# VHH binders against p49116: the designs that were tried, part 72

Target 1, 238 residues: p49116
Amino acid sequence: EGPLLSDTHVTFKLTMPSPMPEYLNVHYICESASRLLFLSMHWARSIPAFQALGQDCNTSLVRACWNELFTLGLAQCAQVMSLSTILAAIVNHLQNSIQEDKLSGDRIKQVMEHIWKLQEFCNSMAKLDIDGYEYAYLKAIVLFSPDHPGLTSTSQIEKFQEKAQMELQDYVQKTYSEDTYRLARILVRLPALRLMSSNITEELFFTGLIGNVSIDSIIPYILKMETAEYNGQITGAS
Key: E = the ipSAE of ESMFold2; O = the ipSAE of OpenDDE; V2 = 0.75 times the mean of E and O plus 0.25 times the DockQ between their complexes.

## First folded at step 5 (VHH)

Design t23 (framework vhh_7n9e_1)
Fold by ESMFold2-Fast, scan of step 5:
Structure t23 (fold): chain B 238 residues (1-238), chain A 121 residues (1-121)
Amino acid sequence: as target 1 above (238 residues)
Amino acid sequence: DVQLVESGGGLVQAGGSLRLSCAASGFTFSNYGMYWGRQAPGKGREWVSGISWSGGYTAYASSVKGRFTISRDNAKNTLYLQMNNLKPEDTALYYCARPGSSEDLKHFDYWGQGTQVTVSS
């Protein structure tokens, strides 16, 4: 019935909070991350195939994959975010927490391993020079995952995922015609996203802006936000 | 909507050079890989060169490798093809193309009207 994604869905522009502080603080990091999360959810909501699945299915899909979408967004927007600088600031804060005996050694090791996995993922995507079209279809593949527990309409979700894979293949074969193995190199990056803890991502990037409320619990509200309210959050987020 | 406008073609002697330009509008140019294709009378459409969104990766058909250079200016939304040491067999209508959706790749790969390149022997 036509393509899964249009030109509108390939465009993914993050607007960073301004001005950037001289020294990165938790509030700047959290506001930047929140803007990327909101952009990612707005992107998903704009897809006609996603809308066709209905509100309950939409909420379940995004709850299951928000961390994968967010991580892909971090990789795609790494330069505009100065992600390496943000991660360095997080590491410095964690090292201070160790020095003050506020965190267990096991917990800090777990968090540091998460940061190293994130850096490795973003570096691998940068080395592959993943373009905006490829990112859009990778996000669609993770969004339309039929294998999460509790999903209804799994046959339709699987159809949309297969359509995303087919459209990505067609694009890569046309654009990178002499690189026979490019698609395989891109697709084998995706399983790593499922090994990354959403709880640790939440702790690193979203502490202090959503209080004690989990991202899982706010997803239905973000997906139901009207365009004016959504734009207000992007431009007026504290 | 997507629009691609090619320019820079013309008549040139064998061994000469031409620089083609493609002005892109209606989409976020910096998010897409782009390619140049050509079609000579009696031949099918031939892929000539491709470039990644950042310009970090380029690829060329064996027939033009070493003679043609693809480049882009994302600030100007413009794609370029520098053609050196042109041969009579390079005579063709040259198209700037953005990869299309899977629904109709044959039609949507060629959004411009093309620019004619004629190389005399």
Scores: ipSAE 0.000, ipTM 0.431, lowest interface PAE 10.7, mean pLDDT 83

Design t24 (framework vhh_7n9e_1)
Fold by ESMFold2-Fast, scan of step 5:
Structure t24 (fold): chain B 238 residues (1-238), chain A 121 residues (1-121)
Amino acid sequence: as target 1 above (238 residues)
Amino acid sequence: DVQLVESGGGLVQAGGSLRLSCAASGFTFSNYGMYWGRQAPGKGREWVSGISWSGGYTAYASSVKGRFTISRDNAKNTLYLQMNNLKPEDTALYYCARPGYSEDQSGFDHWGQGTQVTVSS
């Protein structure tokens, strides 16, 4: 018996592609997002509780929650990514596409609504000043969600989620003892993650790398990658 | 102008091998992940394989896994697909593609013209 997460699971260091181009393009956005996705997958697979569930369960869990993990990662790494600049560039592209009749009106509307929801989420997390420990436990709560369709081992997943919730509560009560309602304010932010369309996230952030290959299709492979292959993606080093 | 030019296709008997090449120009090849796709007569486009910008990560469609190998040479701006143990079902026009925003929601902004692969029984 030990804690669900160790200090190594609190560390979440995103290395951005360098140099940043003067004008943002689909390639730079996609490479940045891919690094964050791979970092998030590596983070999940390094958790002993996650590994204990077995390969099939691990794949099912990550397929179900990758968009929620990715969105939490965007919020956590918003400053490192200059996320506001990336989103502004995407909005500018969409505005130009309206003027030039390049994209359908329905697609543009759906994408803009998604961007606004994402901005609201990231702003709410920034306003709460969520720290690294809190992000690690929120990601664990999302990862160990027993309520996704098709999951096996749901009782064990629920136990790990409850453990994450208990450890988050203990941390917040000790670290922010003066703020009685902080945990409640943090936890009520999580349902918003389920409103984010994974298809639109995929189109916005992964078009430059994924193309016709869905994130669902590559997840099993990412989870099986050797550490050297994984590091090649997240650091740009071979 | 972005250009992708495929070569190496041809007629081969079942169980045979072919190596396809894609020469890229007009962009910084080493900064992009790249893909191979195929289209058989009367069928839609099918994703075959993908490779990251560094070559450190590769992915394959289940239908070709274990038989095909994707690779790249960034110094030569060239993408490769080694195809082994070819089957009649592999008969298709093979094209390389660069990912990007597109109105057709394909996730590719540039395709080559393709190279025809025909596998006889």
Scores: ipSAE 0.005, ipTM 0.177, lowest interface PAE 13.5, mean pLDDT 81

Design t25 (framework vhh_7n9e_1; at its last look DockQ between E and O 0.02; V2 from the best seeds 0.00; counts 0 for: pae O 10.8 > 2, placed apart)
Fold by ESMFold2-Fast, scan of step 5:
Parts: sequence; structure tokens; C-alpha cells
Structure t25 (fold): chain B 238 residues (1-238), chain A 120 residues (1-120)
Amino acid sequence: as target 1 above (238 residues)
Amino acid sequence: DVQLVESGGGLVQAGGSLRLSCAASGFTFSNYGMYWGRQAPGKGREWVSGISWSGGYTAYASSVKGRFTISRDNAKNTLYLQMNNLKPEDTALYYCARPGYGSSDEFDYWGQGTQVTVSS
């Protein structure tokens, strides 16, 4: 039975395309985002409890939660990615699109609200000083969500989510023993992840990599990749 | 494997100060919160202070708050505990620890400790 996660799951190392261009472009943003997405998928696939649920359940879980995992990854890797610089470049592009009438005002409003929510989420995680152990368990809580529509094996998924919650609680209570409120402050951040649209995430970070093909549609293929192919994607090698 | 080595303990008079150090190896130090615990003769382990990965968040046991300061240097893989206004009741073996997996502190990684003795 053992713990849900191990030290290998706490290690989460994003390798960025190098060097960062002087002026950000769609290619650099999309390549960076893709590396984080593949790293996140490889992380999930490496969990023994996840593997035990079987291929169909694994695919359904990741399809349902990839945006939440990706957003947690953005927060965790914000400094490595220079995320604030990437978001500023996206905002500048959107402001220019307003001026040129290339996007509707309603759509731009939705996208700007999404960027605001993302920035607030990342800022809240930074202020809480969330560590690699805490991020690993928050990702596990999100991954093992039994409440997505269409899932099978919901009782087993719920059991793994409860195990993730208990192990995170143990860690926080050991580390900050007389501070009984830190865990609640951390967990109350998670509902915000579900307010962020996966379609808007795709538009912001994955434009130009796969055309109009959705992330949802490629997830089964990413999860079936050989370990060498995963490693190639997260390091930019092939 | 995880190794934690404490140093800086000694004998000090009441009202004095002492700085403990803990050298960490065998894991990525910056991925984990850390804590200090202590054990007085004939007593169980008592949590003293905890620190988040960057040092941006700290917590203290009521008995030491305002007197002790926890800090860390991630570049040196080192955890510190600055102890001021020491009292005889602070006499204990002081351990640094990295939280392990599971509800019991038996699963935590901690060093052999450094003895702090406060005379009155």
C-alpha cells in the first residue's frame, strides 16, 4: 500500500526552450506550454495508483482535469517560465487585436478575465509559499477527482483523493504543527481552478502547435507515449 | 539517502543566545518545508518551529515565539535556528527534520540532534 506519492513525484523540473527570445512569439509560448503539459502528463502516468485505475479511466481523468494540472504547473513553474513576461506579451497582443477589430469585445473580455484569474491564482500560491511536496499533493487531489461527469471507478478514485488529502494534511501538520489553519488556506485555493476555461487556456498557450485540434483529443496519444518520447518532449529533444 | 546533520549546541547561561545549524543532503532541499523539534530528558518530542521552502512563511510553538527565529539558506542546503533569551526549560536535544510520508513523525527524516543545555 505505501504512500500515494514518493520523492520522485515531488521532483518537477521544467526545461525551457533556450534562449528566451528578446520579443516573445507564438512558437516560444506554445513550445514552453507543451513541455509543461507533457511533463504534467508524464508526472500523472508515473503514479502507481493512477496506473492501477487502467487506461480508459486514466484517459477520462486527464481529459477532465488537464487544465487544472496545467494551471498548477504554471503556478509552480512561474519563475522558470517567466510567466509574468509571457502573460504581458499575450495581453499586449490582445490589446492590439482590439484596435484592429480582429476579435470581438465579448471574447476579449472573457480572455482578459481568464488572465486575471490565472495571475491571482499564481500570486495566491506564491504568497502561501507552496513547496514541491504541497504542489505534488495538490496535483494528486485534482487528478483523483471523482466528481467529473462520465467517470467509472468513482469509489476507487475517491479513495485515492482522500489518501492524497490525508497525506497533505500529515505533511502540513508536521511542518507547521501549531498553525492549524494553513491547510485550509491552501485547499480553499483549489476551487478557482475549475472557474478557468480549458478552451481559453488552449487559445492562450497552444495556438499554432496542432492547429484547431483540441488538447482533449490528443490526451490518449500523449498518455500512450513511450517514456523516451515523454522525456524528449519535456527536454525539447526528439 | 536523506541526511540531516545538526550542529551549534552547547552549554549556555539563562538569558543567553545560541545558533543551531542543520546541513541537509540527499534530496532537493528547496522542494520541502523543514522543521526543528526538541526532546527533553524523559519527555517525548516537541515541535519547535517550521519554515516554508523559501522562508516566506514561518511558524513557532507558543513556548518559543518571540525568542527563537527559524531561517534557511537554500544555496547552502542549510537550516538555522537562532535562539535568544534562553531559559532552563529550553534544555533539550534539538533535531532538524524533513517531513516524511504518513501521519506518524516516525516516518520523518531527522538527524541525531545537537544538545542544548541552559543553566540557571
Scores: ipSAE 0.820, ipTM 0.929, lowest interface PAE 0.8, mean pLDDT 88
Fold by OpenDDE, look of step 6:
Structure t25 (fold): chain B 238 residues (1-238), chain A 120 residues (1-120)
Amino acid sequence: as target 1 above (238 residues)
Amino acid sequence: DVQLVESGGGLVQAGGSLRLSCAASGFTFSNYGMYWGRQAPGKGREWVSGISWSGGYTAYASSVKGRFTISRDNAKNTLYLQMNNLKPEDTALYYCARPGYGSSDEFDYWGQGTQVTVSS
């Protein structure tokens, strides 16, 4: 058996709407987020091991971890997305809801804390100077997590996760030989991903575009569509 | 200390070309996406072009798309901006910028800029 990931899986090119506007409206945010989501899912789809699990199993995996993949994608693409500006814009768009007392104090706190967690996570990843290879392997580790409820073929998933971990280890040892604890520092960031609510992520980044449609419900469709198709859909769905 | 030093600006006639360079130091250049911005007199800074850390991703403002090309040499810690078919409206001080994470500002570091003047 060959490696889990190849150099083709390291490439993660997010195409942002152009130009980057001075004012980020809800549509821009949702479109940007959608592109990242689609890119993340199609990245997963491009992994032979992912395909080998079968459609039902790999769909279940993505359903279970899409928020984590998306968050890693946010971190990876934070610079090109101007994530800090996006998050600030999101907060500003929530101000109306806050002022109108549409949200409870607890909900406001929850949403703000989620945003802060996202910021902190991305900041931590930036401080670690995570490169494209490391992100690819981290995404693979997250993708092939066998501990989600309701999964089939958990032994195979675990095997793929282990392979991702081993390849990451090898890469880090080779590339960052002088940093003995880099692997550990990278891996200990993964638990933070599971502290983040998929529901809040969905509300913050996707509500303006998909309306009442859940990310969970559209994942099977996203995994089947062609790249050109999702681009057309994103522009037409708003 | 983080330093960004732009060069390559000058006076050029409309339709002409310039190539800007930005020398980066004080940080791991290859770990950061980089951007070009510009500021015309009396106007705010505007985004011009961006490139990912690996160079695999590039972005352009609509006003410069098709005319400008951003690139980088990580081995030389240098960012480039090839500007073709320059227009008078391109006249500005051009800045090299490093994006920040989680800050109120979109970019955490800017160079001093290089002046580009395009005459009619």
Scores: ipSAE 0.006, ipTM 0.230, lowest interface PAE 10.8, mean pLDDT 87
Fold by ESMFold2, look of step 6:
Structure t25 (fold): chain B 238 residues (1-238), chain A 120 residues (1-120)
Amino acid sequence: as target 1 above (238 residues)
Amino acid sequence: DVQLVESGGGLVQAGGSLRLSCAASGFTFSNYGMYWGRQAPGKGREWVSGISWSGGYTAYASSVKGRFTISRDNAKNTLYLQMNNLKPEDTALYYCARPGYGSSDEFDYWGQGTQVTVSS
């Protein structure tokens, strides 16, 4: 049996909407986030191991982990997205909503704490200088999580996750043979992804989507899209 | 196809310096960490130093730490190894490498190597 991933899965190129508006707005943020979401879904469905699990299992896995994949994508693409600038614009927009009495004080605290956790996660990944290979295998580890409720084929999913872990380990050990702690430092960042609320991610990045439906409910349709339509959503072309 | 071409080796006296280069092509250089290895006569391959995709994270074998410096220039698709205070035991064929996919170094991508010989 061959490797879980290949060079095509390591490449993860996000193209930003152009031109950049003078003032970042909800439309620009939502278009940028939508491109990342569709790039992440395209990435997941292109993996042969994922394809082998069948459509129902595919939908269940992605519903369970889309926010973790999206968050890894934010960290990987933080510089090309100018994520710090986007988060600052969101905070300013949130302040206007507070002044207009549109959000409760408890919700505001939750949203600000989520933004802080996201910034901390991205900073920790940058400190480790995570590369495209390492990101691809981290995404595979979170995608093939066997412990989500309602999954069938959990033993096969676990085998794929173990394969992803083994291949990441081999890469890190080959590249940094006498740095025995790098793999552990990378893997201990993953639990932070479970702290990210998909509801708050939708509020931060997907306000203004047509229909205002939850990303969770759209996942089956995104996974079934024709390749040409999928690529149009990733690049903004049509 | 992945291609790695080393240069900069040669004969040098103990205490001297050399700078090795590795030209990379056939893959997106900035997606991967890279490493240098060496093979002395009659010995197996030995890992020397590794570097992350941006150059912000480096690691060294204990035998070369403090004497060798790994670096990279992603705009030029080039990996470097600055070797200072060379010792006769540093004599080896030096090669740059990118880890492959799998669980064996048989799947790594290697250059042909550049010979470094350190005389007493």
Scores: ipSAE 0.633, ipTM 0.871, lowest interface PAE 1.6, mean pLDDT 87
ESMFold2 (binder alone), look of step 6: mean pLDDT 86; pTM 0.863

Design t26 (framework vhh_7n9e_1; at its last look DockQ between E and O 0.85; V2 from the best seeds 0.00; counts 0 for: pae E 2.6 > 2, grease 25.1 > 24.2)
Fold by ESMFold2, look of step 6:
Structure t26 (fold): chain B 238 residues (1-238), chain A 121 residues (1-121)
Amino acid sequence: as target 1 above (238 residues)
Amino acid sequence: DVQLVESGGGLVQAGGSLRLSCAASGFTFSNYGMYWGRQAPGKGREWVSGISWSGGYTAYASSVKGRFTISRDNAKNTLYLQMNNLKPEDTALYYCVRPGYSEDLSHFDYWGQGTQVTVSS
């Protein structure tokens, strides 16, 4: 009946840990990534259509797509995060590890390919100058994917995805009426998100987490998180 | 809430130039692409030019390409349209638009009252 998202869902403001250290370190990278992850999960939680699906469906959807949402968040916040600087530091560290024979060649190749794919994705989004409205609807398209195994409300999820697609199309066609191909150029970038490995994302951005906890396993707790606890994670009050 | 106020219109001779401004308030201007539209007497609304949130991506109607330049200043929450080599066919009410919706309405755009541009031959 009404729009899938509102202006409150278009706003996506990431606050970095301050001040940024002169030497980039694992703690700063992990804190920055954690803030983005929590912002992304609570963004999804705030959508009325998402709330209407119920707790089990919500958890299943986010578990299936968290890496895609996170990657869209990286692209959207790349300048605020200084993502190019973070990735350059990681690449330099990996190259030093090769020189010192500390890591297997196959693993290093996998990680470098992932970094290359991430850089290419972020560059393609920057070239199109994707805005907050467009990012919000791309995230909604990714979130409301009916293709995941075990879902019980696939008809409703598909309707929400179609609504997101229609509202994005309307926006792009109105803003760029005689630019016939902008929507298609935006949408053809989404398949690249499915090539991103959640395990490698965890290695690159979440190595500061204690133990062997996967992001997939903590999703239910993040979605249930109290507002005060959430604000502490986002603002770095920890 | 959302307000768009256009200015800079007027009467100009063919071949002349004008610069239109649109002051935006009531929303986070840098989250959205914007566009200029126009309505000539007796005609429907025509899309003129669109611009992405940072200004890094622009598009133009074929009738104005090479003559008009859209730009924005996110620090001042202002959208601009530089119109050069104006023709009598450019005579219209020009308005700026933030595409999107109101929470109360689906598929509702926000636009101002417009600023009149009249080009004499």
Scores: ipSAE 0.469, ipTM 0.802, lowest interface PAE 2.6, mean pLDDT 85
Fold by OpenDDE, look of step 6:
Structure t26 (fold): chain B 238 residues (1-238), chain A 121 residues (1-121)
Amino acid sequence: as target 1 above (238 residues)
Amino acid sequence: DVQLVESGGGLVQAGGSLRLSCAASGFTFSNYGMYWGRQAPGKGREWVSGISWSGGYTAYASSVKGRFTISRDNAKNTLYLQMNNLKPEDTALYYCVRPGYSEDLSHFDYWGQGTQVTVSS
């Protein structure tokens, strides 16, 4: 039995829209987010174990964890994306909405807290200095989570998650042999992903692009999208 | 193909210093943590030091802590090991290592040919 992931899954290269505007408008943010989402989904699709679950099961799996995958992607691509700048722009746009009394006080608080949590998570990951290999396996661990409601083949999913965990453990152990707690330090960050609202993430990053369409509803189409179509979609969205 | 080429080894007296280099190619260097290993005569491979992808985190074997410093230059795809206050027990073939997968799908580390470090009394 081979490994769950290969070196091909370690590569996670996000290409940002070009040129980067001086003022980050909603369109640029949404396009950037969409590219990351597509990259994340197609990364998942490229995993043989993911394919082995079948179309219905793997679609359900992605629906359940897309926010976590996306967030890990944000953390991983934070520098390339200039995430801090994007988040600042989002806040600025929100301020405009606030001034127009479009949001309740409670909603504003929720959104701001979400942005804070997202920023803290990404900062924490940067502090840990997580590499591409570790990110790949962290994404695999969250992808193959059997504890989401409504999933089929949960035993198989659990096996894949365990395999991901073991392979990550092996990597960390051999790379940082005298640091026996590095793995734990990395894994304890994962619960933070579950605290983040997929709905708020969707509103912050995708509302300008997809309108009233949910990420959940388009996931099956993203997963079926061919690489050429993916590239075309990215180009067309710019 | 992944390639790792170590250099900088040699003969040095106890208390002396050496700086090892490892030139990496065939993969995205910045995607991986790297580590140095060594193999002394008649002994198995031993982990020496590890470094995260950006160099922001480092770890050392207790036997070399305070004497060795691992670093990297991602722009040059190069891993370094500064070895100070060398001891005879540091005599070994030193390897630059990247974790990875073998062609037979086994979890595998990529090792260079190594560079010989000999510390005389």
Scores: ipSAE 0.831, ipTM 0.926, lowest interface PAE 0.5, mean pLDDT 92
Fold by ESMFold2-Fast, scan of step 5:
Structure t26 (fold): chain B 238 residues (1-238), chain A 121 residues (1-121)
Amino acid sequence: as target 1 above (238 residues)
Amino acid sequence: DVQLVESGGGLVQAGGSLRLSCAASGFTFSNYGMYWGRQAPGKGREWVSGISWSGGYTAYASSVKGRFTISRDNAKNTLYLQMNNLKPEDTALYYCVRPGYSEDLSHFDYWGQGTQVTVSS
C-alpha cells in the first residue's frame, strides 16, 4: 500500500483572524487558538488510516492527544501566529495579577512553568528547522499513540504509528544522509509534549470562547462536523 | 504534476567551478527539505548534500564537504548547488530530489531528470 500521509496532509495552513488588534485581548487569542484546534482536528480526520479505525476509536484517540497535536501546531505555526507576542501578553497579564493579588502564587507558578516549557519546545523545534513533512509525521506519531488508557484497536493503532515512524525515518535519512543523529534529536523532543497540562492549555488559550465546557467534551462533535463546518470555524466565516 | 528541472551542468576542467540550479513546481517547495544526489558512470546513486526548508541546516557527503555549497531560494522555488574545485571523480549525472517514502529504497518519491557534469583532466 501507499504512504500513510499524502502531500495534502503535509500542507498545514492556519488562517489568522483579521484584523490583528493593536493590543492583544482574550478574544483574539482564543479565536486564533480555536482555528488552530479545528485545523488540527480536520487534519487528523482527513487521514485515511485514521478514518479506517472507526468513529469511536477516532474520538478516543483525539481526546487523548489533542493537547499534543495543538502544541505541535503552535510550534509549526508560531511565526504565523506571532506566538512569542501572544505568550508575552499572557505573561504580562499574569504578572499584573500577582501584583494585584487576584490569583494564588501557586497557580501562577504552574501557569508560568507551562509557558516556559512551551517556549522551550517551540525554540527547540525552530532550532532544528523542522519542516512541514517532519511536522506532519510527528503529528501522525502522536495521533496514532497506542498507549493511552482505555483505547480499543491498539494493535492497529500501533501499526499506523510504526508506519509513521518508518516513513519519517526514511525521509530524514534520505534528506540528511550523513547526519546519523538528526532523527534522534527530533524524536527526543516528543516526550515533553505529554508533560504539558491540557487543563493549563485550556486556561491559557480557550477560556474566552469555551467558557466552562472542556475541549474533551466537544471533540466528538467537532469530529462529526462536515468539511464546510470545519472551514467555517477555522476562518470565522460570516 | 510535481516537477524538478535541473540545469547548469556542463564540461569543465579540473579545479573549475559550476553552479547547478533546480526549478521545482507542483508542490509547496518550502514544506520540504531537499537534496542533491549523483550517479557516476558504472556506479550506484550517491547522496551529495541536503538542506532543510529554511536553509538553516545543511549536511554534506565527506567527499564534497568544503568544496560544495547547497542553498535554496524559497521565493523562487529553486534549489542550488555551488561546486568549487571540481575533480574528475565528481563526473556524474546530478539529480535534484524531493525526498519521500518509498518501499523500494532504490527509488525516491520525486527525482529530476538530472544534469550532466563532466570534469576533464
Scores: ipSAE 0.655, ipTM 0.865, lowest interface PAE 1.5, mean pLDDT 86
ESMFold2 (binder alone), look of step 6: mean pLDDT 85; pTM 0.849

